# VHH binders against Short-chain dehydrogenase TIC 32, chloroplastic (TIC32): the designs that were tried, part 11

Target 1, 322 residues: Short-chain dehydrogenase TIC 32, chloroplastic (TIC32), of Arabidopsis thaliana (Mouse-ear cress) (a2rvm0)
Amino acid sequence: MWFFGSKGASGFSSRSTAEEVTHGVDGTGLTAIVTGASSGIGVETARVLSLRGVHVVMAVRNTDSGAKVKEDIVKQVPGAKLDVMELDLSSMQSVRKFASEYKSTGLPLNLLINNAGIMACPFMLSKDNIELQFATNHLGHFLLTKLLLDTMKSTSRESKREGRIVNLSSEAHRFSYPEGVRFDKINDKSSYSSMRAYGQSKLCNVLHANELTKQLKEDGVNITANSLHPGAIMTNLGRYFNPYLAVAVGAVAKYILKSVPQGAATTCYVALNPQVAGVSGEYFQDSNIAKPLPLVKDTELAKKVWDFSTKLTDSQSGESSS
Key: E = the ipSAE of ESMFold2; O = the ipSAE of OpenDDE; V2 = 0.75 times the mean of E and O plus 0.25 times the DockQ between their complexes.

## First folded at step 4 (VHH; framework vhh_5c3l_4)

Design g2 (from g1 with T102V T108E; at its last look DockQ between E and O 0.03; V2 from the best seeds 0.00; counts 0 for: pae E 12.7 > 2, unsure alone 63.6 < 65, grease 25.8 > 24.2, SAP .672 > .668, placed apart)
Fold by ESMFold2, look of step 4:
Structure g2 (fold): chain B 322 residues (1-322), chain A 123 residues (1-123)
Amino acid sequence: as target 1 above (322 residues)
Amino acid sequence: QVQLQESGGGLVQPGGSLRLSCAASGFTFSDHYMSWVRQAPGKGLEVVSDISSGGSYTTYADSVKGRFTISRDNAKNTLYLQMNSLKPEDTAVYYCAKEGSVLWGYDEAFDYRGPGTQVTVSS
């Protein structure tokens, strides 16, 4: 394989693959949840974690698609330990059901990979009446993490192994609304920008990891929380919108965009690499610590987003009255 | 909720023909570009063909040009792929796909593909 990117302090570059950044790492005995594990870099993340001996729970919206992906991974990695569980991050009810079912299995939880996301969709509200990108990318993962945190704390104490929460963000976090987060206008259709709403949700992913870091350190818990940008990845980009656009993007992309194995590298690096031990509250890019938008350092904003998200997920806690 | 269902796959001899169909619901079919994509054993996804909303513009992968024809019937909300002169290398699961936003890591929540239909070309 030929690589063109310069290596950073980690010894890895934008061209490094998920297998390369985890080479020689033994993940045996670790259990991970990977959201969005049935497509894109989520599949490669699940595959590489399982290749390194991690027991991976694939949290997916479509379990038939998840089962097919599991079958394909097992063919590539004989003896891989994978489970498929249903999760719709746009639905608080689904998130609560997933967490309850996960806890009932008695499985430990070392690694929580908050990978799933949607990008630049038209204005829509979730079943919980919340703008869809904010609901799916941020609130779903916020609630999932909240509901599973006790399991992660117990696992880290009992195993004496560091827990890791990994939030996939995007460089688009820099292109949120001018306010940063529009608390009073989350559902405002008239001023909705699909790209800025995406950026807003990804800014919240970084702020969430930073506030988690603060709280986990205050509680003396051996769990780290980090965020990352996976890179612009050559997937089904443009193939669904317009053939002419797909051709134009493809011609430029071969020199700029990452392949799927390269796109999963930063996630797998942060999740498993010993170089990341004890590192928390950082933003990663190309398997190296990177500098995020300065706004994410605003601890008051991080707490405000946390409190806002807590209120929204508490007020949407109605599962069933049964 | 977008729903796509492929049919028409099966076993066929080299040189034979198959016609795949895709029934669409849960969206205004006539407003969207549609695609056929395939995945051969051990390979990644390949876009086989695309068709515009009105059916007037089509694109084909080099590997299928002259052998496959994409079409649509907007009155029946159905996408088609006529596959002629089939070769063993055409063996794959074929998926019907709706145009959508580029997604990573959560494609399944907005998975714009159906479950697929198996095509096997063997003597």
Scores: ipSAE 0.000, ipTM 0.133, lowest interface PAE 12.7, mean pLDDT 83
Fold by OpenDDE, look of step 4:
Structure g2 (fold): chain B 322 residues (1-322), chain A 123 residues (1-123)
Amino acid sequence: as target 1 above (322 residues)
Amino acid sequence: QVQLQESGGGLVQPGGSLRLSCAASGFTFSDHYMSWVRQAPGKGLEVVSDISSGGSYTTYADSVKGRFTISRDNAKNTLYLQMNSLKPEDTAVYYCAKEGSVLWGYDEAFDYRGPGTQVTVSS
């Protein structure tokens, strides 16, 4: 933890903004998908990517909300190219529809920003009867990435530019269940912990990126996959604060909590900064490489998560793994 | 207001046993998943054990499996941790934690926990 805003090896710190970490970067010719681009860090990510010339497809649950955000960004960033497309990560059908529609546009895909997520909600099942946090934060992005990976490969080859997959994880990945991932109890209501389940889903985001890195390397493609902790931002944390706690935290919040621009910094750094070129399978924090939970280095676990996720997503498509 | 108070810590020799208690108030104890966490000197917070609201499900860190037992009495709003076969590496401040009270990872966590109870395992 770089306390007090000290700069890390990247030259950036916890206080760096998304604009700062992308200063001087020309994203012209790049196309990005940003999930959850209708609120919080997702909005800032979309804005800053647009600012750097990236064509941004905003993947959002509510297209009306997305449209409003788009309008705002366009006003701020003249010439910004933004599209809004519907995506509900909690629905495999929605993910498949999105991927199909995206492919139909003929757009290239250079950057996939898996940003959307829910946090510490009560036990609920998704439309596919999967614990909602796991379904939304991990499986949705897993499936999305899987479906768009060929598009990314084609884009990378044709453009001769590196593709980048960015999974927004969290330091909460350290707060998963003691088992790491409870494969046999994903839907176990009786043992459900909202925060542990969140941690589990975020742990899977890291493991997903690591396994992707392995596969991409094996495939010899010029695409990287990384995970990150965006930081603690008030917009995401406010729902967890009891009014009394909010007051207590208020005094120190300015030192611990990031603004939205700061919260989007690591995402934009990993997505666009040339310092990250060729870097894959890493966990980022404060626009620097950080050390995740040692458990994420377990390649067997990463593989198990991959296989488990594959099984779950295949079961819903009716496509029997032949 | 959520209140948690740990007790039962102390100095023990290796191989010894302790039983920690956590008194909870200010919330419906029986509705919440509870955890024991610990912090050793110079180390971050570590999750030790978890127990479901009804007590039917329990989990343990690998380092304490077979040695520690988490339990709860919902009628008394109390969480317990039986620690057997204690080792020097178990030396830490032990906290009980309410599920959902932790903000971001434990290493930087803002959470509802008591003042903690010191457990020291030393010859």
Scores: ipSAE 0.009, ipTM 0.303, lowest interface PAE 9.7, mean pLDDT 87
ESMFold2 (binder alone), look of step 4: mean pLDDT 80; pTM 0.818

Design g3 (from g1 with S56D T59Y; at its last look DockQ between E and O 0.01; V2 from the best seeds 0.00; counts 0 for: pae E 15.7 > 2, unsure alone 64.0 < 65, grease 25.5 > 24.2, placed apart)
Fold by OpenDDE, look of step 4:
Structure g3 (fold): chain B 322 residues (1-322), chain A 123 residues (1-123)
Amino acid sequence: as target 1 above (322 residues)
Amino acid sequence: QVQLQESGGGLVQPGGSLRLSCAASGFTFSDHYMSWVRQAPGKGLEVVSDISSGGDYTYYADSVKGRFTISRDNAKNTLYLQMNSLKPEDTAVYYCAKEGSTLWGYDTAFDYRGPGTQVTVSS
């Protein structure tokens, strides 16, 4: 664990901003998808990627909100190339539609930033009757990645440039249910814990990236997959604190919480920084490689999560798992 | 233009010593924290040591504590790394790096780094 503001091996720290960790990087010719690009870290990620010349497709639930953010970014970054496309990660149908539409554009895909997420909500079922945090944070991104992976492979081969998949996880992955992943109780309301469910979904993000890394290596493709903890940022935390706790935290927040630019730093580092070239299957924090929960090294668990996720997504589409 | 140039690297036997130097120009050297970082074959970048602007504060990675000493001469715009009791595990390219921030030892990033000097420890 790095002291706040201290630099790590990468030369960056918890105080580093997305602009700083991408300084000097030319992203011209790259195309990125950023999920959840209409708020918080997603906006900053989209902005900074654009700043570096990346063509950014903003995948958002509300396209009007996305359009407004796009307008703002374009004002800040002259010449920025941004597109807004609708994506509801809680709906497999929406994910499939998005992927289809994206493919229809003929755009390459170099960077996939799985950024969107929800946190510690009451028990709810998605449109596909799956616990909402699991559905949104993990399954949606799992399916999205799966559907776009061939596009990424083609892009990487044609451009001779490394593709990068970036899963936003959380330190909360350490606080999943005691059994790690509750495969048989994903939709069990009676034993539901909002925080544990969040942790479970974020744990799956790490496991997803790790399993994907294994598969990508086996396939011999020039694509990496990593997960990360963006840090604690005010924009998200305020929703979870009662008013009294919010005031108390507010007094010290400036010392422990990241700004949005700082919150987006690790994402942009993993997405664009040349230091990360060839690095796959790692967990990042404060723009440095960090140690995740040892459980994420369990390759059998990672495979089980993959198979389980595949089964769920196939069942929804009516497709049989081969 | 900021320039950093490392020197003093080479081949040494285990237990040997080297002294690295870094010549800095193009910025106010005395206002900045400076660092030594290294990259071994097949490994990621590692911070070895850093030193405050005035030299009053130093940091060392656990792997080099007691063996390496960082110092600076602000009048000469030079950073040093004395490396004693070298081990094969110390084999790496060593880089001089400029801290991006001058405030209270907090750094947001290395904003400049030299081309590096090779250190090889082998019997």
Scores: ipSAE 0.000, ipTM 0.256, lowest interface PAE 13.5, mean pLDDT 89
Fold by ESMFold2, look of step 4:
Structure g3 (fold): chain B 322 residues (1-322), chain A 123 residues (1-123)
Amino acid sequence: as target 1 above (322 residues)
Amino acid sequence: QVQLQESGGGLVQPGGSLRLSCAASGFTFSDHYMSWVRQAPGKGLEVVSDISSGGDYTYYADSVKGRFTISRDNAKNTLYLQMNSLKPEDTAVYYCAKEGSTLWGYDTAFDYRGPGTQVTVSS
């Protein structure tokens, strides 16, 4: 399979499943964190990683739901190694507690799958006084990655295995606010757009992976960082008003709608497939390198988002009140 | 109270052109981002184009890039959409929207969009 230049596609398509794109891959000895692993494609991601021998830590907001998902996965995959740990990405305190508890386990970390997200909510502020979609989708994962990066570095060095950070984005990253990222207006309720705020948060996830790539290369560390769009996952095909109109429009449905196993494919491909070895700073779709919005290649914007995110997550800036 | 009123829709043949306008009142128009959003028959809402308060930044959906041009006249509190090379798939109700409308939010007591104007592209 070829990834670069005019060499061609991965051999996978929008219809490929997570099992198909990881067929024959041995994940034994790898440890992964999957955020949002109690629902949707996060469940399938956790299931397929564990099917391939990966020890999966399911980072979930509701541990009761996580425990039930773990039980179901173990029934499907005898011998699966799964843990459930509480994580609320909208709360920096929760992220710091999760990271501290993870480190106390002594577990290694090869794969960090930043999967969780919320979409299109009304204007709300997190407990940290930050617009909720930005806080949850971007800042929570930014902080989680920062706090676990040393663990990933030591794991990569000791195991001689490539570490991989996988940021789930969305094609909605193209539909951010006109200014791209509104640094001065993150919390501006009067001009808030729920869809543009979603797109902004997902644009930041791409920029985060790109800046990580730069910094990890500068540090000479064997860890890659990539972003992806999982595809549109439709679980209710009867949403159209007219079945015959839906069939006519759905002449392209095979390019748009994915099942849950298909929706997890790109994530599992980037996380485990040997074709992705050494690939960093790329945006994936349908288990292939894809072209993101050109703005994500702006290295000054990526650095600005990084510095802005660092300031918002930096507990040192609040030290005077402690 | 925010008020938005679209006009300029109609029936046009493929390849034709239309110019939509939207008269705005009840807010300081020049301080806000504005959007054109459309809803085709049996489809969800699609953001067609967007423009910043000063007009410096524009966004276009891939389906309309190179064919549609958004503009604004802040002195007249008016938003425009020039639509060229129209295709049958451009058939929709077109809405002028101020950000914070129900088109983008889950929970708003006010509709920050107009009633819409019908554009029909057919021979």
Scores: ipSAE 0.000, ipTM 0.147, lowest interface PAE 15.7, mean pLDDT 82
ESMFold2 (binder alone), look of step 4: mean pLDDT 80; pTM 0.824

Design g4 (from g1 with L103W W104F; at its last look DockQ between E and O 0.01; V2 from the best seeds 0.00; counts 0 for: pae E 12.6 > 2, grease 28.6 > 24.2, SAP .699 > .668, placed apart)
Fold by OpenDDE, look of step 4:
Structure g4 (fold): chain B 322 residues (1-322), chain A 123 residues (1-123)
Amino acid sequence: as target 1 above (322 residues)
Amino acid sequence: QVQLQESGGGLVQPGGSLRLSCAASGFTFSDHYMSWVRQAPGKGLEVVSDISSGGSYTTYADSVKGRFTISRDNAKNTLYLQMNSLKPEDTAVYYCAKEGSTWFGYDTAFDYRGPGTQVTVSS
């Protein structure tokens, strides 16, 4: 815990870069999946993980875009091992396909970086007829994690190395609907708020990580699950900026807004830094443990989100929860 | 300017009770989550309790759970901490802390705190 912009207990701050927080870390032998690795923080995360010797599977919607990014990273990081695989988080079918294909590769899985997301879009339904932000930001990652968890367990056991699940959330989780999670109104267009829906989806990311932590502990597996706020990044905030706001905040933006390397810092910290070893069920910000919304500590809510998500994913596949 | 001012601290015997108050000004109190944090001699800051903007959700450190109660009166811009069954290990400076400021939908954690009030639990 820190005040007034000082460095936190980790020794890092809001200004730390992904390279800085992973300095000296050897990720050789690790394999990571990074969703949304074709843009913004995802690209930097993939780059820095690669820089540290991690084999990175870039899970992206557009494989051509991913391939270009891969090429760029390889030029920057000689010897980088990167793969590009198609993943549309807004489609459960795509998620299942990705998971199946990944498993078919025989690759281990040490790190799962649930990074991809959309923010504050108009009301839209996913391919599975679910509110798009909820579907993409939470449900897609929920299903992905669920499907790959056994692979992670096997990897952790065989390699005797800690697995890490990293959910990119947001401080926006504090601004969900008053109900927290509107289980009965996920698809209610009439009461839809783009920002609150975003907050809701990000709230679920935190709750997801917390419930995972509980389950992983119960299962006695050496895997951690954490959530984080990457920070205010221009690439993400661009949707909020209009010409008038840009002028108003321009002078102070440099002090508040993170660069992409800074934006990827917390992700890379949680993913690779040894200081995070054994830490699970925490919410990170600026490469430090932070306090999330008090609501996220509600274990009943976390369970409810888990059950609800399970029901939705099972219903889509025609399977029943056992 | 944001201002937080704690009061209600003092010396109390083990098993006793205190009620801390925090007067807030300079920001929209009702829009922010608030926390009580404490620092014991030689120790780092510890979050004691936090409360949502509307007061609907609260959390407590394990060490104070069942003994402390956080509440707020948004009409009075005041945060409270009822401390019952106090123990010597509760001895610390207690701070009222503002949980972040809204910035384009993003918050910074614990961006302000008061000067603190001393709580001493001793026989």
Scores: ipSAE 0.009, ipTM 0.272, lowest interface PAE 10.0, mean pLDDT 88
Fold by ESMFold2, look of step 4:
Structure g4 (fold): chain B 322 residues (1-322), chain A 123 residues (1-123)
Amino acid sequence: as target 1 above (322 residues)
Amino acid sequence: QVQLQESGGGLVQPGGSLRLSCAASGFTFSDHYMSWVRQAPGKGLEVVSDISSGGSYTTYADSVKGRFTISRDNAKNTLYLQMNSLKPEDTAVYYCAKEGSTWFGYDTAFDYRGPGTQVTVSS
């Protein structure tokens, strides 16, 4: 179906922008959390959601940069409702503090956009002694979602509006380790591959949305969970500074790589577009349902990842509750 | 084990020059793009310059073009940054980084970097 940006069944293509895929959508009365909202796709996601009337809480690692982004968005969108809150997804303590502070505000929560991520770092452990890409991309969002789910359930029930959980994944999920997920080797430095660890973390993001879908349907809750690939976004083109190569790369990159507004489109489509109402457990690309790696449909694997993630996140909290 | 160690920072007057070095080990240095990244007091990280694995392609932030020159010596596994015509706004901790993951535009940590070297331009 891919013909250099041909439109899919949704009427949108790889070239569609976040503004285009949300045109005419009224988001007033909705509240969203967007993780990683201080740079790149996260900024554009926050901007477009606020343009459509959504109250956006920007969950960011650096609140100074978040405040600057908020200021810029408010200048572009008069009347935008934006808050900035600190969140370091690599730290379970930070995630728990964020969730506690969010709940203390009394704010509702309709849309949870699990957007933040890191890619291809060398082997490092988080403060929780967990490989950094797995900790940041998957476990941080897993814990955040778990801690906020009751708020989302209450909001959905009281407002009678569909809640939506949106997990940013990547086509790299196809290129995880051969085992799929290394339950007993997550922290194995000797066999660590930065690209496979990235793929593993993004595979877990798809599996997480699929297991959420199962559990939310069993609970009869009006909340959907979906995953997506945002596309390859134009960054770092200056790394090819040879004049002739830079011209050639620049000319073709415009038609292959997405701009930031195009990179945020699938996220905003899944978050706000009425076409996605009732759709859950799907993987999106270019604002259309797409086919992920078949492994993500393995319900035993999804449950295993869920239980593993629960054990890892609960073990850190077991000493603090009284 | 990937290791990067920056050196050559210090205090210089405006208009002065400084040369930073980064010793690399634990990976095949000649196979990777390398970057200089800086963090000014109270600011986020800024990519200053990048260089291709063979050294033939270089990029620079607009703020440093014409003043800074990135280079590498693949025989010595060493990355360099020659900084000329230094300004007070160049004051920062400078990090040597193995090619990063900013391609997707996420709020991300760098792929790998050393402990950094302080450059202070004052007086």
Scores: ipSAE 0.000, ipTM 0.159, lowest interface PAE 12.6, mean pLDDT 83
ESMFold2 (binder alone), look of step 4: mean pLDDT 81; pTM 0.822

Design n1 (at its last look DockQ between E and O 0.08; V2 from the best seeds 0.00; counts 0 for: pae E 8.5 > 2, placed apart)
Fold by OpenDDE, look of step 4:
Structure n1 (fold): chain B 322 residues (1-322), chain A 124 residues (1-124)
Amino acid sequence: as target 1 above (322 residues)
Amino acid sequence: QVQLQESGGGLVQPGGSLRLSCAASGFTFSSYGMSWVRQAPGKGLEVVSDISGSGGSTTYADSVKGRFTISRDNAKNTLYLQMNSLKPEDTAVYYCARESTDIFTGDSEYFDYRGPGTQVTVSS
């Protein structure tokens, strides 16, 4: 964490904006999917990608909200090309529908920004009867990525341009359950912790990117997969912490909180900056390579998460995992 | 504990009006965006309208735009939905829902709490 806005090796810092980290980049000819593009840094990500000439497909749960955001971006960025498509990450059916619909458009896919998520909600099951944070933050994106990977491979080969998968994780990945990932208790209400469950889901985002990197390398395709911590962008942290901790966090919040443009910087850096070319399986923070929890380097754990996720997604589709 | 309770639903003729209320408790009401969602028979959940914590920002589904108005009284921990010019297609169970926001991404597309709902029936 660069507390004083010092520049890292990339030349950027915690204070850098999404526009700054993509300055001079020409994204013309690229197509991106951004999940959760109707709110938060997803909006800024969509805006800045559009600003750089990227065709952005906004994958949003509420298409009306997405349409409004699109309208606003188009006003700000003349000539911006944006599409709005419905995606509920908490529903495997919705994810499959989205992927099918996207493929039917014939659009290429260069950038996949897995940005959407929920945080520290009470224990709740998704439409597929899976703990909601795990289902939404990890499993939905896992399935989405899986379904669109062939499209990305084809696009990369045909365009001779590097594809990039970007998983928005969090420093909260450090605060998962002691076990790391509770494979046997993913739906255990009695031992559920909202924050640890969030951490678990974000840990899986990192592990997902790492396993993808391994597989992509084995497949010899020109696609990278990375994860990142965007930073904290909200000032009202009290709803997630007890009052005492909220005060303590508040005291240092000015040093860690980012604006929305700053919050979107690392995402846009990883997605578009040429400095990241060829870099895969890394964890980014403040538009620099950072060190994640050592646990994420466990290739066996990453594989286990992959297999577990595959099993869950296959069971929903009625397909037997071979 | 977080509680949401809807009221104000009922039977109304086409062209009529209803005002829904949602009483919230167990959390700092003004700190959360709130939404009205509805589920019609045989259909999925639809977001009808949402309002930011401060009340400064609102959105509406196209199907209800110009007819429905979302508002909130943070002093009373209450969310409202004024429904005018009601149509048969507005028939549904209406739910009050609290938005869940990821403080790292700012994403608020999902909900973490929802009330039991109130039935709205528009019929001649």
Scores: ipSAE 0.158, ipTM 0.602, lowest interface PAE 2.1, mean pLDDT 90
Fold by ESMFold2, look of step 4:
Structure n1 (fold): chain B 322 residues (1-322), chain A 124 residues (1-124)
Amino acid sequence: as target 1 above (322 residues)
Amino acid sequence: QVQLQESGGGLVQPGGSLRLSCAASGFTFSSYGMSWVRQAPGKGLEVVSDISGSGGSTTYADSVKGRFTISRDNAKNTLYLQMNSLKPEDTAVYYCARESTDIFTGDSEYFDYRGPGTQVTVSS
């Protein structure tokens, strides 16, 4: 069904598209949240899920941009069921507001696609005084998942449909700081590396999916959690403020450059493909199980990141400046 | 269509003051958070300050807190940076940057547009 690259055990390759990896899958009756669904692979993810009958809630920072994307998708997929809701993953207050509003709609939740991310930014603190890449890429999704997990459990139990949590990571998770995760130095500006901080945040996304797998299995619930590398899509690269980082990213991306439809394929494969039924705690690349950095299998590290993230996302912790 | 234009830079003595302006057009200014970002000679970028779309929330880098004040006039589509007690370390090109509404489209940059910058030089 594909014409490029070496196919893996799934039958798909780095060149497979999101439509190809979901061909023949009926997503009718499923509801999904896709974070960062206003451009790039997030748009294609939302489009293809809706093409397969999934009711997609687009969680986006700017609802005017989201509404435009929704309009475009409906033109391509008549009858697509899409909603646009505001979400700023860099703000814990926004995440809590989103979760509360989502629950008030009464919508079920089968698929949580933690897609959004920021890469290679200058040193910045979020509104919660946490380094921005860690706050946005990891903590925002950690909190979102925590706040919606009961909805997902209820949905999977009542519908008898497997719930799926999909955490977008990156091969850059291999290039975190030498210590892996800098628990006490998350906010240390003097040693900040924009690419290392990116890798740290994406390493935490893999660890989050792995710890979640452990807890969901202990609870006996029919929900899986997996992580993935979507590939690099060479867009907006010229907007990087740091010229050294733009060159480094470009050099790495040359080996895995994808079109947008190809970049969304692994996400859609993990989210919908029956081959992934019952698969949890794995890292995917090119629509196949892949081998992540061995450190992500350290269950004590995954628990430590979980406990650290819980402490930081506690609304009573005093993270805001008083 | 989106245009950002900085002005107000120049040469100033240590301890002096400058006020930077950024004229914005081609978008609904009040819907976007805005930042001032600087680049000193031979250095990387530093986010100096940011302000929410409404103007009700601001943050500052530790290096400028207490000396710089960010503000905006949404009726005039203009962003400001009042810079007091300037130090030689503040010498940089200062950029007005718009926070991306699409920062969550995978691995996107935090800012989607910036101006050409204005030079601030603090020396005797």
Scores: ipSAE 0.013, ipTM 0.318, lowest interface PAE 8.5, mean pLDDT 85
ESMFold2 (binder alone), look of step 4: mean pLDDT 82; pTM 0.820

